# VHH binders against Uncharacterized exonuclease domain-containing protein At3g15140, part 5

Target 1, 337 residues: Uncharacterized exonuclease domain-containing protein At3g15140, of Arabidopsis thaliana (Mouse-ear cress) (q8w566)
Amino acid sequence: MASAFSAFRVSLSRISPFRDTRFSYPATLALAHTKRIMCNSSHSVSPSPSPSDFSSSSSSSSSSPSTFSLMETSENARWRPMCLYYTHGKCTKMDDPAHLEIFNHDCSKELRVAAADLERKKSQEFNFFLVIDLEGKVEILEFPILIVDAKTMEVVDLFHRFVRPTKMSEQAINKYIEGKYGELGVDRVWHDTAIPFKQVVEEFEVWLAEHDLWDKDTDWGLNDAAFVTCGNWDIKTKIPEQCVVSNINLPPYFMEWINLKDVYLNFYGREARGMVSMMRQCGIKLMGSHHLGIDDTKNITRVVQRMLSEGAVLKLTARRSKSNMRNVEFLFKNRIK
Short names: E, the ipSAE of ESMFold2; O, the ipSAE of OpenDDE; V2, 0.75 times the mean of E and O plus 0.25 times the DockQ between their complexes.

## First folded at step 1 (VHH)

Design c02 (framework vhh_8pnl_2)
Fold by ESMFold2-Fast, scan of step 1:
Structure c02 (fold): chain B 337 residues (1-337), chain A 121 residues (1-121)
Amino acid sequence: as target 1 above (337 residues)
Amino acid sequence: QGQLVESGGGLVQPGGSLRLSCADAGSIFSSYAMAWYRQAPGKERELVARISSGGSTNYADFVKGRFTISRDNAKSTLYLQMNSLKPEDTAMYYCAAEDLYRGSWDEYDYWGQGTRVTVSA
């Protein structure tokens, strides 16, 4: 429903003389976070096996009764929101027990895959899936990406940025953010961390290169990876619109994607209009806050993992014409419109 | 915006009790860690007690067993129950709120103006 309203709203491009520069982080803080902790590598394993090392006590089949017994005795199963300063490489409370009790730094915690879930999984056409769910109706406000390893179904890493509009007045931004994120309690972290879309793209491309998923020296798409969206809007419509607003060329890796809704319809033979419907039909309990982009991206990833575990093959559903960027070809005859 | 207002300070005899309150006029309370600090004349400000949004507590050794920190998220109010008060507890008591999303700043995001506690010598 957000995409229907974006077509009716024009971005305001007025410069405020009272622009608050406090939302710019000092270079010293950026330097403190140069060694970002990646998902699934937040702790180093000693070269010598430890008796307390969980990986040393587990086999690759990992379906032993002792593993389930440990899960059953866990009193720490309480859901915790993701630390959004951590996702921006700006958390200074990495060792604060009060902070870690409330906020999660493990991007994969709710997305763990059991060995049994791999039994019916089929070979995929891509080595990695980049699950994306953009937020924002006038301009993009949140840019969340999760990498899923197509072989293991495990989450490898995440990229998450809040995005600051450059064509809206400060008053319009403040009202928009308060309405969108105020009730979720993330309006402050948005104001403290949000950067312009052009900078988000620059940082995203560095992150892609770190994972060998894309190289700026080519004009080609992703290396053995595909974007997975919940609906065509994100890559078909919103990213091109934002590129125009931000005065940047459309990146070559946004030329094709997998609309999970279309794969879902063809695999299950059932229509689901969005994330909530897919989760309900699959019997997956919603985690976190709906319409917070990082939480929605994690929930979409849980649907991806369920479908892969049941034998779905995620195929490209849409491709953009290189000769005319407005022309999108839909590759499935049976699709949600 | 996010102003903290303390109350409950006063003059009390040794061995007496006081209950301090800190009310948040804003909508920040439920997601924040809350703390009580104190500062005696000529001394540095020191942490007395901290409470997470979920209710987990941490106390300074010098008040453990005598003071109890609690919160009412529905009323956006923080409390400090002070029992068995000693002359050494005489100080200005400050309410602080820390946005745990912001990271480990040396300073809390919001501070109250303080409430004075005097324990008779």
Scores: ipSAE 0.000, ipTM 0.157, lowest interface PAE 17.5, mean pLDDT 75

Design c03 (framework vhh_8pnl_2; at its last look DockQ between E and O 0.28; V2 from the best seeds 0.00; counts 0 for: pae E 8.4 > 2, unsure alone 64.9 < 65)
Fold by ESMFold2-Fast, scan of step 1:
Structure c03 (fold): chain B 337 residues (1-337), chain A 120 residues (1-120)
Amino acid sequence: as target 1 above (337 residues)
Amino acid sequence: QGQLVESGGGLVQPGGSLRLSCADAGFTFSDYAMAWYRQAPGKERELVARIYSGGSTNYADFVKGRFTISRDNAKSTLYLQMNSLKPEDTAMYYCATGYEDWKGYTSDYWGQGTRVTVSA
């Protein structure tokens, strides 16, 4: 399972493939050879491919390999939910064909960036964006984060943990999770994988260090990176509240963030009250289950990618006072209200 | 069910121009990204151009510099100005909501199409 999780991780030093386009090829085919979002390494000895690596119908429906590949990607492929045991490093079914037909262990397809999307992109103030969308009303129940490379707009890696409340009885937890995640069919994976918030933060800091985004021995924020939220609540209110509940100090990297809603308002000159409104206006179809934190984080990431492709510059929108953690300075005059 | 009605198609000589129009219900038009797709005989439907609710545009490489997509939110109307038309532009042209998902561009609301034929 830990092996499954490590296979999901991608090095920050990933190289883009050489633009090995044949000059007689059409532009669409040329683009297919130049851009990739990789969520794991394909260099493994004794590979055990899933039956889903090759569609069960793929061997009998191709007239041209290139045309068939492009057509199947655009027309015939079905969306699959991310395996949430895999995101926790606890998937034991990486060799189970039935499991791999149902669940995705690779984010590369749904967060792909085309070469054309880079034509209008502007230089950013940060090298990486950490898109976050917390779930949980009483205590945090889900902690999902995607790293977006500000230069390529590609997703580099994912951190995802279900979070177990520490101040609720087992009976209260079971009732809450049944109502929240039972309808989504993920209550069992939540119970199997959820860990206390303090442990989530410890594992998150190890993950940040592996990406050179933060070091535990510093009192600084993120290294050339910024959090991107959909609303101020996650970092302004919920994380500090949860830190008090969990008896931990507020980490120094939660002192500033980008509220995507405020950037959206200033860039487009129009309001969007939330993720669904931003997606509708940007022409992005909602994928997965709304209110499942990992799916919402992926959808917010698609909005980020669209805004970057249209020339938006993501600037910090809020900063917390070091002398008084209750004081938040808002950096944009024009804000969502 | 389509709320979209295309018009403006016809027969035109190579190098000619046509302007396509798409009328929408009006109430929701300004909130949606909109797109023009086309489908030639024996081919799959392909994205031609997309315009976001804020006015930003995106074009397929094969029409870039020749076609211009625009919208009039007050009239709930989408337009496609087609210049320097080529025989390979011959297709049914469809107005649609302009969505992007993990497969690329897609739509859930379609018009019935307007035919464009480029020949002598």
Scores: ipSAE 0.013, ipTM 0.485, lowest interface PAE 7.7, mean pLDDT 76
Fold by OpenDDE, look of step 2:
Structure c03 (fold): chain B 337 residues (1-337), chain A 120 residues (1-120)
Amino acid sequence: as target 1 above (337 residues)
Amino acid sequence: QGQLVESGGGLVQPGGSLRLSCADAGFTFSDYAMAWYRQAPGKERELVARIYSGGSTNYADFVKGRFTISRDNAKSTLYLQMNSLKPEDTAMYYCATGYEDWKGYTSDYWGQGTRVTVSA
């Protein structure tokens, strides 16, 4: 009994081409005649007198001018934005000879610490802080991390990757990227450089190992370092969710972290429920583009440096249970909920 | 960001009405979302209502159409019209500024609060 599958030909109705209304806006040529005011000031330089002939036979000891090579302390090097193509010591735009004239590969220069900022700094429980601020609502779109030396407050290095979603449709991704990074003019960079989260984690682990911050052969957390977040959501919620999406295990170094909001609350005795709030209250100017993860990470780092300079001690604020990684213990009694 | 100053709180009978105001000074009021929160004695602070910069609003479930959040951008003032007040609405009411990002809404600046007491 041959079941006749009736092929319903859905008739693709011809949506009519909307007309090209050429609005001819008129080019008004306003010839602004800039009048050259010729100020003729004739000031009469008076002939001061001819002082006398003293013939002293100065023996020309030809002291060879020591060419003091004026090392032009290039200290006035114009600020250059960070290259978003630069990761793990490699830049894909190095074929352009003008690239290094326009962009910077060293973010530490943007986050300099003055000697005076160290005067009130206290000893820390960790030697390094890994400042992180993720971007991406559905899936992670950006994974930026700065290493801060807890002793010097200097930025040691940067890890930055754009992340390509793996479960979202291409159309949804393109729309989201256009709306988020298109407005910032960095959508092309995102498309050129974004990689799957699994690969980001792999590269990040190599980077951690290169800095002696983590060893893959140990199922342990970070070595004498801690993540610093602006809120709990990034590490508590977003990273585990992304790990599920990417079909990878939660990395063991995401078991504990420092929520800067909680530290801020306890140190200053005032609530700041976001990065911008902390910066405003501390009188720190927001630099870069808000909601660009790398710029936000730098801004959070500025808050960290400020707090350290004022004598804050950054302590763990949250820890995952060993028995159930979904359970998080909050270590501060007074915290932002 | 400027100081938020709440007003309009007081004692009212059950079924009565109050209009709370929150004056914002020192920044571009129109660019930020605003919200009302309340905190009853011994309870956690809870969202009452939110109004976004575009004028869209959200309300807590307990509001049930009794309260209306509004804003006057020209006056840099947030309002909460509260009708059909109940004893359980007794709380300190706070206004807050905030912003919305990919992580959701974040309230970052808070007023000192105004006390609302609903009692017979």
Scores: ipSAE 0.019, ipTM 0.411, lowest interface PAE 5.5, mean pLDDT 85
Fold by ESMFold2, look of step 2:
Structure c03 (fold): chain B 337 residues (1-337), chain A 120 residues (1-120)
Amino acid sequence: as target 1 above (337 residues)
Amino acid sequence: QGQLVESGGGLVQPGGSLRLSCADAGFTFSDYAMAWYRQAPGKERELVARIYSGGSTNYADFVKGRFTISRDNAKSTLYLQMNSLKPEDTAMYYCATGYEDWKGYTSDYWGQGTRVTVSA
């Protein structure tokens, strides 16, 4: 994992804007609209013996670490960074073999599901999980979403946007973006692609409708789907704060969510205080850049897939009050404080 | 996973300086984000400063340029240089490892802490 991360950083450093314009788009291509992105290989998995089980197993202790570590690490040994222009529908180098060798254009990589992974899986209340891990500081800077099919555990699609702040000074933006993304080599793509949060929400709602996950007639939550977060802060606190800054109403699909930490605590009987803790305890090696939202979202998805494969049932953990949307009801009594 | 040991705390006058150290027997720091937290009596534990494996840092707003976090991965040692100390800085200071981002600290492991007292 350390070797793959080091190769990633060295490779990104070699693509400095001054020596190589691989991240610059031609003016004519800049007129292209955002395109829907589908993961290149959706794996269809036959229904395996997986009885619908309504039994509570919240008191389950953690499984043996040896079986988790061996299986996951052996299947994802060679990592390449995602092409972030591709995730924004702006990659102009899809026909360049050298570019494709350096950058991954398959969002399902490291997220594949084998038939054996479905053997212990239990039925879920939702058809889809939307895994989200926001990044930012004063305002949101990155908005990544992965759709996971709850029946097959396969990744269906991704929605990924960099977000341009409207209330930070240009100097503050430049300093923070260089500090956060400069070593990752993604500061250029952030500047090239970032759009205001209001526009991100507009594009997200189109994308949700394309997947039949929500439309304007849906007044509460998602259609047969739920958001999964690592912690409450993103949806509970940051989304409403950003909506105020952006002068938009809180979208109705952010009224309820699943805090994976709470499900994890109840399923394994032990606390994991974040993504890295969950991954280490499950024997899942971190892939990609720990502080890049799309990579963190992929890693959280790998934890979701592992938990589902072991028989976890992902239930809503938090719900916002319709009469006062700043009030949040926590639905699990045993939860991470 | 090893044991974090803080040192360098003590009693200091307002305006004074202290340098905290955190060493680990059995860790290699190169793969981890590291942080300093503090907890005053009767208060919640709060982030002071964080440093990522690549050297990027962030600081709590109350630091206001007075503290500097640094790390020496070859020696597996984390530092916090504290200057212009105020009575409000009186607390138990802890080093920690784990997953950190801009929205909070998630620690896999903590030290037992070192006490800093700034007498008014």
Scores: ipSAE 0.013, ipTM 0.230, lowest interface PAE 8.4, mean pLDDT 75
ESMFold2 (binder alone), look of step 2: mean pLDDT 77; pTM 0.771

Design c04 (framework vhh_8pnl_2)
Fold by ESMFold2-Fast, scan of step 1:
Structure c04 (fold): chain B 337 residues (1-337), chain A 120 residues (1-120)
Amino acid sequence: as target 1 above (337 residues)
Amino acid sequence: QGQLVESGGGLVQPGGSLRLSCADAGFTFSSYDMAWYRQAPGKERELVARITSGGSTNYADFVKGRFTISRDNAKSTLYLQMNSLKPEDTAMYYCAKDYYGSDRYLEDYWGQGTRVTVSA
């Protein structure tokens, strides 16, 4: 516990009563353009032009039952599984056309925003929203985050890591991963890519710095950004528990967040118990694999985009006490219990 | 509207068996909880069996030990194996993407149904 006391002293010594964390970085708007735009970069650098669809005859072929599968909705038709090797920087098949047809290396198309959707959007308190949806009951197994630009509502980048437990036995890990991810075909990707939580946090902090959202030399919160969760559990409970298990101090950027459920309740005047109920009430169809963290994070982002397009303002709903980080204050009285 | 197509219904004598199938033309079959519901004439639609995306099953008390729900994610197909059929099992059987779980559905997530008649 000596490292926890050391970090506490460092954080306390860096507290300035005259600073706002959003002004901790001197060039917040000037450095909005990042070198790491994973959702767009792979598509923009592709040298292969899209071939024109081959259609040599008009309505001469007879229909087959498989032809009726083309009646799939445009939203379902565009949704392809994300290449999870790519999200870890380990995809070896970027030049394989068959691979690129099956797996998405660009999340931007599925999460695109029409110009008309910006007409009713209101100014936000933050420049960026970090949508997060953790997986894992015993230890975190998946750490997915999407950055949403509060002005454009566009997804800017994603951070996704599978997380390898350090306190579970190999047998317990194997059983849990096979049960959780086996049918999704993700268990092998998880075993190939999963890294310990401490390393995930280290890589996440590098990614935050690349976006000018946080710097390790600053013991304060996110610059110009807020986390958006679907429920308080992820940041209130799971991250602190995992930090104890991983023997690391709770990062200062996990001190406050936006529980989308509470904003949703206050904006629509309707109670929704989770992602599925929010989507159903909004008429948004579920895409991808429910309980795969990256797909759930994408679906939560679609709810965020819908709410922003309808004029919602995403405000902080919870904050930790700086003197006792176990104490969480809820900023809204009208909230999901 | 329904991308779900039910089949396998028919007329059987008491004690007989039927296997219902539900084919999903959609890409996202594996990510949904799936359910079988039934509706007899003049009655409300009731849950028969549910299977989660992870394979966990739940059954109504009136079919426990007689019916088995299963799924094949590779074929995007849901099944209901019905054994020891009773006249009381006579109904239209509907496949549903179970969006909220056992007590709620969306109309656009229902199939058109397949008729099961159990009579001598």
Scores: ipSAE 0.000, ipTM 0.115, lowest interface PAE 20.5, mean pLDDT 74

Design c05 (framework vhh_8pnl_2)
Fold by ESMFold2-Fast, scan of step 1:
Structure c05 (fold): chain B 337 residues (1-337), chain A 120 residues (1-120)
Amino acid sequence: as target 1 above (337 residues)
Amino acid sequence: QGQLVESGGGLVQPGGSLRLSCADAGSTFSDYAMAWYRQAPGKERELVARISSGGSTNYADFVKGRFTISRDNAKSTLYLQMNSLKPEDTAMYYCAAVEYDFWSGKPDYWGQGTRVTVSA
């Protein structure tokens, strides 16, 4: 439902009256992508199955009825790839039943929350969490964000953009995109939709304002919301580096964040280095394609929902110094180092 | 950032050898695929060698036969033995950890790097 509202906003804000002829290709590419993911994919497009039985599945197996309910609800959903043309407001197949059968225009079914999962949820310090997982080797290539309502645990909306590098050579870009996104079946949509980082930030700020989460004229930080990352790298390192490359000032809403790994360590008393280890320990099955940023962001969101349903309180773990933007203060003594 | 610490870099003559080490402060080293990347001045960061959690190795064409990647899970340490060093091997060398995916994917963790200079 939250995703349907997202779809509605995207349609109203970025809908084009003119067809992009490249949108004809997504049907063929999407079918190949869906076949790869839905019919047989346990390959490089998703984490390869390892005979990893080392994980403490017993902790998730002995979890509360609330966490069991959330897990069953999520795992019973049929996974379908997100229409990445739609996330950019550029889908021309809104009324095509065949297209809508192959691609999701919302993620509500995959990220749905049962009423029982709210029973043990605790009051949060923020009304909204913005889950982010950047992609990119040299420059950011993908900018995916999901809004989670802290009261309902439901996904409210999604912002997703592919990002076009400005400092990489055309040959380096083509080689990287073919290698990373070619096997995932999304190289065409990347080439068709990717825009420079400066424009991504401008569009992101419009989207934030539409949700009353930030206003450039009246508020420097997020309004009763916090970013949730899987590791400090995205906000501590990658965004500042990209801002230098793109010749823009660091946006003021990137001054503080929640590193989910630090919250996870303190809540469960168990170390997890990344998304896959958190999911394995929680007994959450990975969905979609690992290292496709939108799918990783959705999987991190599932960990957030699990932790909230078990009574975790997500607190800020890091804050950037206003006097020296390179200095980051860590707010938890017990943290992943 | 504080998770991986590289050492062993230095100045060496062409044809010489160096052994790089990367210590992982975390308890989950054995669960990760590990890699060495390098970045020469004015160039992009490139993959040098990768090793899976099970010990399977893969090398870039420009180092095959000269470099050997290895790991010691008991010591939570990754190694790169560099032989027959050339001036074009001059770079910052970065240790990286990759959660689960050996062949395709971005590193999940980076070290701060160790400098290797090959000069007569």
Scores: ipSAE 0.000, ipTM 0.164, lowest interface PAE 20.6, mean pLDDT 74

Design c06 (framework vhh_8pnl_2)
Fold by ESMFold2-Fast, scan of step 1:
Structure c06 (fold): chain B 337 residues (1-337), chain A 120 residues (1-120)
Amino acid sequence: as target 1 above (337 residues)
Amino acid sequence: QGQLVESGGGLVQPGGSLRLSCADAGFTFDDYAMAWYRQAPGKERELVARITSGGSTNYADFVKGRFTISRDNAKSTLYLQMNSLKPEDTAMYYCAASDWEYDSGYLDYWGQGTRVTVSA
């Protein structure tokens, strides 16, 4: 089945992944002819309809069929997958109501913050957090980043790219993507949109500059922002390894990060091995597809928002040595091994 | 990120028993709810049993009292103990990783399956 879903892929034009002034012009924010994906960052301006909470008080749906159905979101709304052609600037159906009923183009819908959640929030050391959760064992396959405003706790923008390996054979790539993304129904969009890591970094740096978070002429880290990871692997190990494979120098903004696992352990006094255990302990329902990088990055962001709402202060947990970039200093004594 | 490999299937007579195993290599087994599904010839795939990361279990009505799901987090292995097997239990049995809230819509990964045949 899924003939309508297949039609969405077939109708996509092959467009340069860097700039498309014609296609992206209505969605352009900072520069007249550049494209970036912008998340909804205001609760006061958006007239949100009152969610129906009349069905949320009954817990009696313990029949076998109800146990095996898809769960509703925390807003008592049907969950919709994010349009991954849209996140790559390649959606051809932005004005199609049938498409928008199936796929979400609003990157902030699942990540909205209530005014009450701000009451116990503490001042942060950074104005913005860049939540990142890379996918890929041999080479990076997905590069998803969400910007969280440390004052409002709202998501302000998203950078998302599928990454095409350069070291793996064509056959190995096809087998890996089929096994990893085939079951999630995103193998086709991956093949249609994935670009080499060097190009992903180039596009990421343009996006950072558009947010005043970094400039190419700078030789130090992010401007009043910090990366937030779920584990040290992403920035400590995977990015440097991928830079070697891609024959690029490690960018200066990857020299330090916040490992959410270490902050979590120190704030709650309780160990969590990963995203799913943090969510379970916090009573947060998992949204989307686990191991789809953008969905995992959204779920990690929901843990960040919960921790901020409860008074956590996100401090740097790790810093790379300037004299030997293979050496990492851990800034917390109590940390996840 | 992760691979599920089922084993333990085979041919058994009605009233017999089998124990299925599902070995994980690579994902965070301890953090996932795990499930057994089956697909009989000419039928849809259906949920047999589910176990949360904390060990809470749920069973389909047609296996209650006969099948037991369990997990060994130290070995990253899921089990299904099948007792009092019936010809109607003949199917391919699949291991799946799922979210901790018993939601099949958040299934992460499937195994290739192991065949169970209940016949005289």
Scores: ipSAE 0.000, ipTM 0.159, lowest interface PAE 16.9, mean pLDDT 74

Design c07 (framework vhh_8pnl_2)
Fold by ESMFold2-Fast, scan of step 1:
Structure c07 (fold): chain B 337 residues (1-337), chain A 120 residues (1-120)
Amino acid sequence: as target 1 above (337 residues)
Amino acid sequence: QGQLVESGGGLVQPGGSLRLSCADAGFIFSDYAMAWYRQAPGKERELVARISSGGDTNYADFVKGRFTISRDNAKSTLYLQMNSLKPEDTAMYYCAAELWGDYEGTYDYWGQGTRVTVSA
């Protein structure tokens, strides 16, 4: 559990030359990081703010559940969008107070787990869950991943890249990005930061190794971790499809996954067709922009945290055959279509 | 949802012919098993024809000898040639795709459908 003290960490270690006036940063090859630990204190010692001859009033009583919930509500505390330049290691505004008031550089705080949420949690088969929700239908446009510590349910770190298609014309890409990300106000950051899928995978593997989640020397699956998807499409279909487009072999860590929809169906005995349905049924408030991959990944993570807090055990739901990559075995008898 | 786009549906008289097309907006069509399904009003969606990535075909008994499924991987397009159409063929026709699929009904992509009406 001592390994779960990382928050958000991105630093540029190498940059390729820019190709045109629309800076896309085509190659960021490695990331360095600093580690942060999040620890809930059941009691705190507040230092004296100012010495005085007068005695203050007696200590207050504990808050009621309703006042406690109100104080922790997102509406009471202003939600801030994640800085998408920061997730790429390209934020130049880390010391700018105006920027820091608008953009969040640490989403672990908004995904924080209360001590009471751990009381019904059961032991898990994995130490870490990697929540993934890809964006893009023709080619992948966004590759967001959050690490959840299976024991604390806290978010450890994130990996986020915008992905630049290589088989679409420049005109087709521009139209696609305008329609997909223009409404969300992130089209410029996409154009500034998006890199080809092959480079995303290379950077992702460096990031996995930094967390001891994958060992290139042994070249097998994730070390005591599992991917969590909202539907089979991401890992069953889209990643292999993109690997063919990008002329790379399917990485060995994409051979098995947990489809949260199937676990949800079996745990609650109730069907939910997607993230919004699961959140509605669980009474979880939607945060951020639906259809922005990082925000959807955060919301799926909230569903994961809720299910874990209620005693769900997240088990593998699908596995590829090691002898035949075309053969996918579904491990749950009761599945969502 | 799916990136498949069906076309070619319409109104035709009994005994007539139609050719349905399903275009893939993606670039990896050749790795998919492809299928045509149909759904008549008040009925369940049913398999009409399937074609594997290798070109092997399978047909529902009610269309054998009348319908032909084919694919053009260079054009990323699936076809359904429908001959000797009957009023009972009236339905919304859906294209479906499964990456590395065998014969399981869990398709990865679905189209929005194209309407076929067979009436006098």
Scores: ipSAE 0.000, ipTM 0.242, lowest interface PAE 16.2, mean pLDDT 75

